# Designs tried in a protein design chat: VHH binders against HTH-type transcriptional repressor CarH (carH). Part 5

Target 1, 299 residues: HTH-type transcriptional repressor CarH (carH), of Myxococcus xanthus (q50900)
Amino acid sequence: MAERTYRINIAAELAGVRVELIRAWERRYGVLTPRRTPAGYRAYTDRDVAVLKQLKRLTDEGVAISEAAKLLPQLMEGLEAEVAGRGASQDARPHAETWRESMLAATQAYDQPRVSDVLDEVLAALPPLKAFDEVLAPLLCDVGERWESGTLTVAQEHLVSQMVRARLVSLLHAAPLGRHRHGVLACFPEEEHEMGLLGAALRLRHLGVRVTLLGQRVPAEDLGRAVLALRPDFVGLSTVASRSAEDFEDTLTRLRQALPRGLPVWVGGAAARSHQAVCERLAVHVFQGEEDWDRLAGT

## First folded at step 13 (VHH)

Design r1 (from q3 with G55S)
Fold by OpenDDE, look of step 16:
Structure r1 (fold): chain B 299 residues (1-299), chain A 121 residues (1-121)
Amino acid sequence: as target 1 above (299 residues)
Amino acid sequence: QLQLVESGGGLVQPGGSLRLSCAASGFTFSSYAMSWVRQPHGKGLEYIADISDKSGKTYYSDSVKGRFTISRDNAKNTLYLQMNSLKPEDTAMYYCARDKYYWYRGGMDSKGQGTQVTVSS
């Protein structure tokens, strides 16, 4: 597994040390020699962060940094233990928030390169599902809400959404192919938000499910034809946009009618969640939470 | 350890009101969207409402829209559900849940032990 690395700002935050101080410590005492990314940026490891924390602790205790630096080799054993222990338990959430904020700020500034850089950092630091759950999905939701509230423009929303989509597609390509169960995944015929669907596809692939992804705005008849040809074990539908109960029922009825009788149909998304009674009437499963991933996977 | 502790349930007459509370601990409450779900006896889980961790925007199921109000106090790590105009069909075990952005705000990863709400004459 590629060693997780952080940019200096993140390392600083993790260690509770100012960036300027990190640079000073590196320069004056040689306490860290971070690797550089191909782009020339310093990349700090968990070990580096642990070193910084230790130095901070010692200096907070009144030890001169010069002395602390001399003690570092003696503390390395303790640091290694700390790094090994932290790798398992570090709630990536504080970092997740920082990443999201950075990407949001970059988005607001129409700085696509910065968004891209932060995305790369996220994907280098976190496994695919964790990256999605803790950083990408929350970011997109936030971006959506901000757009709805008028704090972000359509262009800004598109800027970040398209970049995240590209990364998700890449993650899907790299995911296991799946062989045990086959699911066809599609958005509702008028649904344009496919990020939830992509996330579901990613998770199912990692659960060993073969996924045929049809994407956004799939007509009911076309879905039916595809399902007849593919003969999947289940169909997963995504619907995010808010609709009236009546409109939702009409659409879902058409979808259910286009699909073979007895084929399990699942629907996920905020809209589906809000119209659960309609789904139940049509014998469609509504995704509700963590346990349903196993149900979808057949495990 | 993640903990969600619901309270405020009880017996109420049709048309009555209740306010449920959920005390959250073991995680950064303010960083998570939260939801209420319920489970009538012998039935599956039903989504009720959720509230965003970012904007505070609220969303509701068709069954409770206009009657229930979800809110949160991040300083107190507490989620609330104000239930008005209660009906017998609202009788269920009510759970506070931590949401993840599955299917774009479509799922939860944890729920509490629940508090019983009974609406009966």
Scores: ipSAE 0.888, ipTM 0.949, lowest interface PAE 0.5, mean pLDDT 91
Fold by ESMFold2, look of step 13:
Structure r1 (fold): chain B 299 residues (1-299), chain A 121 residues (1-121)
Amino acid sequence: as target 1 above (299 residues)
Amino acid sequence: QLQLVESGGGLVQPGGSLRLSCAASGFTFSSYAMSWVRQPHGKGLEYIADISDKSGKTYYSDSVKGRFTISRDNAKNTLYLQMNSLKPEDTAMYYCARDKYYWYRGGMDSKGQGTQVTVSS
């Protein structure tokens, strides 16, 4: 799997450091070693952005840049050990199904303390996006489908979803704020299912996008007012619950009409894919897969 | 390492049927939702259907609902698409895809090389 990288302008935005200053620090102090893409552009990793943030913090606190560079290796050594311990566990790949099985069994037994313990173990072992992709989202989908089929009760479903939601909200608050490209994210009108929206917000923030998160059940008119005030680069809408083509088209028409015609609008979720032709007629982009994240993030 | 190999495409007259298969390897098939997508000539990818890893819950695009049936055999690591009442508009390259949980459940992270389906008189 490829490590996420950024071009210099995006790294500058993420770190709060001017491009000219990044170039000067790289040239003069050598503690920053960006890689090169095949096209020859500098590629900055999350580690490089963390280095820039530490240098910015120290210099803002009055430390001379030459002195900050001397302190940086020890500070970054601690951060790298923390990140490596959280993200690079050998056991993460073989444990994903084990964690999901443990949480499902605990859910069936109404064992909230055990669900909490397993969630804490997952989040200690994996970085946020991998934890979400490999454990949290698959678990939520599985539990929701078991509730729908009657093999779990609503109480069991809520016990797990409540616990996972709390952790996901915490991950979102800890995620980078993002200062590159601005997206407004909301659920469809009458859409209660928030987890897909929160997951998309988390991923976009880790790609450096500034996200304004409006949450569940946002009426079209209210979304229009928010967009007028915020002037975002795009709107992302979550629509998970199944609905007829007619109901979907009626709702999406009201949403499209409430938004500026030149503003990119994306929809994600199972209902959006089911009604792709409606989205195309209304000039709304349907999220299809991993390649679309780069288009949303402008990277 | 992940491999998705589609087969079963071909030339069919309108109203006919075909069954597509996808052999999966290099990942734990039974742990992922799977989908079929297609690419009509000179157009972008079009979602067709998906199926959950364990429960067998299915979703379909409006364009194929009632005519196509997605299914899977987790013991054989195989995904299927039964296509009935085929129309010229169904002519496309058909891809098997592994779904990721983007926007909850709705987005692929990998697809195969495809199998051509041509519906022509």
Scores: ipSAE 0.709, ipTM 0.883, lowest interface PAE 1.3, mean pLDDT 85

Design r2 (from q3 with G55S Y104F)
Fold by OpenDDE, look of step 13:
Structure r2 (fold): chain B 299 residues (1-299), chain A 121 residues (1-121)
Amino acid sequence: as target 1 above (299 residues)
Amino acid sequence: QLQLVESGGGLVQPGGSLRLSCAASGFTFSSYAMSWVRQPHGKGLEYIADISDKSGKTYYSDSVKGRFTISRDNAKNTLYLQMNSLKPEDTAMYYCARDKYYWFRGGMDSKGQGTQVTVSS
């Protein structure tokens, strides 16, 4: 089902915010990036309306809009957590598992339309980050393990991965624009698995971080050039595929050398975890858990 | 409330063995990948091993590969770490952790209070 969208007048009415104020907030603080219809009109989602309601609440409480805008990511996380918490009293876990099983079964049957339908259901039911964390990422990890074990074919893996990727890219596009901190995100030069990176990008965007996403298979030299041009606050690297410690060290050394001295470099992924000692020797930060999102965001 | 309670730590001689256990409660244990991490005194957190919730596939850091074995019993809501051929460098606080699929098996969202392992002659 196509995500329900509202014109600005309707969104204003629903949120109790004047149209002029919505436009001002969008322009000044980038709190919303509504989609545009083919005709060029702003289309606001339920999420957008929720954001507007939250901003209105804060401003009504006497919070300056500039401060409210800064708090919005946290509030939205809280709202998402409350919505997730009100929904989390119903153990969404059974639903998440059901969705994953359904998509897996459809994948095995090469039923692409069914996979798509289930994805739409997931994204209609869950906030973007929750959908990713509880359904999409686990699904893809499971798909990967099944492929490795020979229970899924390459074609099946590609079928579901590409569909999930498309949805994730859409979610990224719809994510708030970051303003406070800038990160450049890339995969290792030989890394083809970009979904972890995309997930990281999505989370960072929701934390208010500006993200430049370079994607998969980024050569070290090219990354260096991009970083020199963009002057980000940090670089995030994704490495998922297993490799020898020696190969990992060689690659990471090359990457570190291509980047400015003193620039914080973060590495995430299963390969990074397995080779943590190498990362430490090269003064590269290894992503370890929930607390590191705040570190990345500078909060 | 989510709880992870580690046990089995202690003093052991180099070359010795220990088996750590982690009792999990407050969440559906079988639905989560789990990991062991450790923190030597004065050092940062170090990943050791993780086990999949789906396939039961296991993964290890370079530092413990071939010596440590991670396993789980979903019926008992318990995670295990069999540690063989222990070295002084293995001395640390050991934590059981619940994983999330950050960066694709790259992160944890919670860990226990830990159990101390000391390897000393």
Scores: ipSAE 0.870, ipTM 0.942, lowest interface PAE 0.5, mean pLDDT 91
Fold by ESMFold2, look of step 16:
Structure r2 (fold): chain B 299 residues (1-299), chain A 121 residues (1-121)
Amino acid sequence: as target 1 above (299 residues)
Amino acid sequence: QLQLVESGGGLVQPGGSLRLSCAASGFTFSSYAMSWVRQPHGKGLEYIADISDKSGKTYYSDSVKGRFTISRDNAKNTLYLQMNSLKPEDTAMYYCARDKYYWFRGGMDSKGQGTQVTVSS
């Protein structure tokens, strides 16, 4: 019986992998060698879909795609396939700094296609958390600081931030659902920057935490009502923009008062660390580093 | 392997100054934000300051703002902390730390072994 094949869009749906990622993996890492249909389109077999599922699983778990490709033959024992890309070239892989520099230069030139190409390269080469931590977040911080200093325009900042945000939202939607602990995440009142919250949400989901993401512009009273209804294990608040100690304390006091007394409340971001003593007085945890993820995730 | 080696600690009298240094190796120093944190004896870690990888944008905790200055030399892979107007409350083990962009602008992933600063008469 003839082997069932799929066009790339169907294979993507079946494997839970975006079409652009499948193409990038084929192009850059040689993990698949699909045949062409008589119409000239690439044809993917059930075996190819199984390979894609394994690659997604490994990369979701934090394995670099180049390393996942090396592990694939062993993990797919029992397959009749000759795995494409087993001996794939191990040319020098791009460093995060190189990608950041390329994206910055493209941003300065208003070269949207080039920004998009580099983003695709990053997301094909790195697991989601590494891509965010090593490339996307540092780039956005750098761009924001250049905008503040006047070395980039608002339009340049928006061009790159909107493109990165779209990709980050896609990564978040594709992240594991989480089955352990429940966190409610919101921005600090009047906080305009959602990217820190989205990054924390992405990280928590990959640690197995259920996340209810409320985003920006949630008044303290409304957050309190949501928390009472949802009964989460903790609240996480993002606070990036600089604030005076007085303003920070006033705002955090209102938030604390709106939330149940025994519910753990965490704040993350530069403003939280700057005002650590205020947080301590109000019995709010300040996120300081990697070890705090275990406390949030309950591991 | 990542290494962060702090130096420059010691005994000083109240009102004195010290300059701490941190030599970094095993990673691309110019690609990471860096911070100083301290740990008073018997207490938890306290954030002091951080500095962006490229722009030199700095942030300080309320407890040291105006007295301490963080700086870096990317060509020498070195982080610095200039500490002025020292108080007995500044007595702690001081650590150089590499930051990751947890919550976008906050959170360390590695720290050194530390250098002791003691402020007493």
Scores: ipSAE 0.631, ipTM 0.853, lowest interface PAE 1.7, mean pLDDT 84

## First folded at step 14 (VHH)

Design k4 (from r1 with S55T)
Fold by ESMFold2, look of step 16:
Structure k4 (fold): chain B 299 residues (1-299), chain A 121 residues (1-121)
Amino acid sequence: as target 1 above (299 residues)
Amino acid sequence: QLQLVESGGGLVQPGGSLRLSCAASGFTFSSYAMSWVRQPHGKGLEYIADISDKTGKTYYSDSVKGRFTISRDNAKNTLYLQMNSLKPEDTAMYYCARDKYYWYRGGMDSKGQGTQVTVSS
């Protein structure tokens, strides 16, 4: 049976230790000897993550890392027992639907620690883009729709969305820096929903794009000033909340007028797809699916 | 082994109706939002409608709202599109698609080979 492994960026997120520190600890103290995947990346196990968590805890308490490393024989015995327990629990392997259902049930019960534990498990088991695509975004959509219909309260929606947002921001900070092709990403004016924008930013970063992320509720004039200063290769806009065709056209017209005529402008989200004819009349690209990532990223 | 197989296309007169079906296999159908898109000859893809996997909430493009109805049967792994009041501009290849949550909700990662709908006299 295969043991679960993680790439260094996921191990860093799980342990609360930055990638650079993990590598420094490996080099100087030999506290981890992760094996390499066939592609040459280091593979970190659940045991490795547990070791990193303990070292982080001890160093946060003021223990010198050299002294914390000397405690490893005792830590290793306990961690090996934990890994053996994880091997025994391998019979109940998690899947994306199971994780989403567990978090929904925990949200319904206001069980914030349980939501946190499941989020940690998801991010331990999946690469960032898969975690977002298969678990986090579907969960947020489900919770949002249940709140809108009255099946969940606003407090339940906020509880899960705040926790997911914190994890997404951490994934973005850990994502590779892009250096080629520059995109400026923002939500539509008065658009409060930022999770789609964060997901698009995460994916573009993994495609090598440099992303300047302006976030939610960016007025058209402010976007225009930012674009003139930054001179990006494209603008990506998120528009999720339902809008009448009139409101969407009025808003997109102001955005288009604020931006240079020759600058590619893309819109993504459910509202953009609903009003595709408006986007076409205003020479704005509508994101339709997987094939558009290459066009947006310029590859 | 993801497969999306569309059927139910054909030739129909203006004002007529058709019902498209899409048989899905190779993935857990009930765990994904699904959509219909179309491609008129010589043109790009046009979004038509999508339907949520859990709540069944639907969205429609302006061009079809009020005339088309998307639905799904999770027990049969089947997506449907009921098309009423058909117009010549509805002539296109129609594709069933599995949605990814690109930009939160919107954007397909896979589509089928399509079924042709032709609206003419």
Scores: ipSAE 0.669, ipTM 0.862, lowest interface PAE 1.5, mean pLDDT 84
Fold by OpenDDE, look of step 14:
Structure k4 (fold): chain B 299 residues (1-299), chain A 121 residues (1-121)
Amino acid sequence: as target 1 above (299 residues)
Amino acid sequence: QLQLVESGGGLVQPGGSLRLSCAASGFTFSSYAMSWVRQPHGKGLEYIADISDKTGKTYYSDSVKGRFTISRDNAKNTLYLQMNSLKPEDTAMYYCARDKYYWYRGGMDSKGQGTQVTVSS
């Protein structure tokens, strides 16, 4: 897989270092030797960004940059660990908001090319799960709420949602194949919002879970047939759209009945958590948060 | 470091009211959806309510709809839960939680230490 590289502006933002300072450090102390694109532009790797972060940390602690530069070789072993851990760094938040705002503005203007460009920037800058959690999912939720409130049109919602979906599907295709645990993922029979499900699929794949994705509006009987054929370790269901408690219970009852007894069933989404008591009565697990990913993955 | 500190819990009679507060620090509060969850003694976590960071739209569980109100003050980095018409069944440890958009809008990544609410005659 081609090593992900960033332009200097992105590297600067990721590291929390001004572009001018990066250039100065490179020129004066030779702390980085970024690759150059065929067009002659500097391309920074995750390692480079880690180096920049380390230098920033040291200088913030009062270490002279000249001294920090001398310590760099000793820090390289630690940097590899940091690069591996950077998928979790809080510092991408300001950028995430900027990207979301940009895409929202472009959506409002019916500027599909601009939305595409920003998506490309996001995916170039962030690991897949981080891109999804910090940029894509929040954007879609915002778009959905604005549509519901009448501030965005259906066309605007469709414009951005289809583009994000395409990128997410691409990320899924590139995700590792699961080996040990197998989950079948589907939306409720009347559920059209599949982005939550796709995000769950992406995360589970990265956790090493084999995923069969059935998508939106899956009838209960068809789900049952699929599960009988595939014999998964669990079923994950997504339900986002609001409905009455009665309708929810009827639907979930039908789904539970269509599935083998004893098979773990998980339900995620806003509708699921709002009807948690119904899920509990039917012995269905409601997804609640970060810890449940490990439970789904079996670790 | 991310911190969520709940306050306002206590003992109240059935039919009474309480207002919970959550002071958030260590992250950009205004950029996150927030929720309240509760845990009765010996039971699992239960979702109560959440509020959008984008539009301020609020959502509620069936168990508290019409009785509880979630709100936020971004300038104060504070989340609130107004609880009216309290019932014995509302007795639980209450937690403020930071939400992530798992399953579109269905999950949290962090919660506070909690504040105890006891409804008893």
Scores: ipSAE 0.887, ipTM 0.948, lowest interface PAE 0.5, mean pLDDT 91

Design k6 (from r1 with S31T)
Fold by ESMFold2, look of step 16:
Structure k6 (fold): chain B 299 residues (1-299), chain A 121 residues (1-121)
Amino acid sequence: as target 1 above (299 residues)
Amino acid sequence: QLQLVESGGGLVQPGGSLRLSCAASGFTFSTYAMSWVRQPHGKGLEYIADISDKSGKTYYSDSVKGRFTISRDNAKNTLYLQMNSLKPEDTAMYYCARDKYYWYRGGMDSKGQGTQVTVSS
């Protein structure tokens, strides 16, 4: 039997996407190849409308259209499976615990395609910040802990962390650039762990903050030079790896000395909380919880 | 919906020991890192310790490292704090807190009503 089809204006209305945007997506990214009718106009199927809805949802959530197009095959398979499988309850999705368990099992099996499929499901189901907070960050911590204890290999840890990092970078590129308050974000000089910093950057961008993200292992002197050139409203520093109190204090002293005294400096991560008294003595704010996001963003 | 109920506080002598418990409900306990924080009278909240959502990885503040031990039982949805070698400076209201993974690991989004620990005489 012949599928129901729609002209572009009806497809646009059904999907909530402007006609010119549909044409741009077709032309630039090749996400749709609608058939032509005998009368010569483009005909969009119900599947085409579903594709447009998924692209709109992802782009509304800050995913770049090029990345959304790459996710589409997996998302459409998942949607078709969901329609066939779901039917009883509103609480069938999202399930952060289930996704984390699936990704962990896939990681243990070195099943990178399955990790990718689950990441696609998460990002289709949750807004970026909830996806990070409820699924991605907890998973990364769990995998890292298992690597440290020897129950996962370094190869297994890297397999999942590389995929998560790619998605975080994509989410950051798609996030609002921000026009309110300017923050410079970096890891501690000897800090290799970047994922916490990327998550903080993503959240600040969604709060409207302009973020200059410097990444891993920024030497204190170089941070100081960047701050003098950029004149930000604050500096945010990530420190995850355990450090002795002496090492932490020595490092934070160098950082504080390299930065203007009146410039707010924040430190986040487990090492910062462990050495809270050191931060206080050096006039550095320790990120402690949800209430601090407003203080950091200046709202 | 979310409930964090601390217990086990009380009056102890300096050098004594005490074990705090926190019963958690209304969320999937095994998917969250958990922490203990305290508030001395007239002061702000002070971080004490946290533990990952799977038992194993812990962090401690400098003020308690070596004296306190955080642990959890995911099957019972319970968080614990074993407090040894207590000092008068440990006198505070002690709160169980649920962490979000801000900055990879560190930052609470909820806390309980607390249990009082008094170290005196």
Scores: ipSAE 0.659, ipTM 0.863, lowest interface PAE 1.3, mean pLDDT 84
Fold by OpenDDE, look of step 16:
Structure k6 (fold): chain B 299 residues (1-299), chain A 121 residues (1-121)
Amino acid sequence: as target 1 above (299 residues)
Amino acid sequence: QLQLVESGGGLVQPGGSLRLSCAASGFTFSTYAMSWVRQPHGKGLEYIADISDKSGKTYYSDSVKGRFTISRDNAKNTLYLQMNSLKPEDTAMYYCARDKYYWYRGGMDSKGQGTQVTVSS
């Protein structure tokens, strides 16, 4: 993954250091050696920004820059340890919230380019699964709830959902192919919300599971035919839209009947979660949480 | 460290009411959807209710809809479950859970130690 780089102005802003001071520090003390872009511009890395922050901190504390520069290697070791420690612990959550808010604001303004830019930033900053769990999925849920409440229009919902979908599809394409276990994933026959399914597919792929993704609104009979042809280890179904228990049972019964006896069937989503008793009666597994990913993966 | 501590369980007669509380710590409570789940003795985990971190919208399983109410106080980092019209079949260990948006609001990543609720005459 290409290391994220910043222009000097952005690096300055991030570090809280004036551009002129950065240049002076580089020239006088050699504290940074930024790479240059093909166009000849200095490109600063996150590490460079961290160095600048540290130097700023020290100088703000009254340490002479010359002394700070000498201490920098020691401090960076500590920082790297801390960043390695904080990178593990820094709850990307504050950033996640900021990203979501930015995308939401852009969505409200019908600013697709801005949504795209923020998405790119998210995917550059976070691993795929983390990006999904911490930013994309929450965003989509928020967007859905806002649409339901009338805060967002259908057009706004579609705007952001389609953009996120495109990114998820790209992430899936880039994910490992999987070889150890095979799952067929599909939405319920009338389910149009496929983002949860895509997220599940992404996670399973990263767990080494081969995934055949059939997408939204898959008829029961067609699913049956596909499963007979593919002979997967399990079927994963997604259902998000709220429905009556009766309607849910009717649909799930049809699905279960269309599938081979003994084949493990999993169902995930808000609707499935709310109708757990129905699933149990039909010997269908309801996805509950983190532990079920391993169960699905067979690990 | 993430901690979820449930309280408020106990013995209650059929038709009675209980209010469960969950004290959350070790994470930014207000930024997570939260849920209640329960596990009857010898049975699997059952979803009860969840509440959104975004809108505060609440959702319920078929088994408790109309009887239970989930709520949250972000200032106190506390999740609540008001249980009315309790039935013997509601007897279970009740857990507070932190949700993730797996399968679009369909999963949890952690739960507490639980509080026992027993509904018996």
Scores: ipSAE 0.883, ipTM 0.947, lowest interface PAE 0.5, mean pLDDT 91

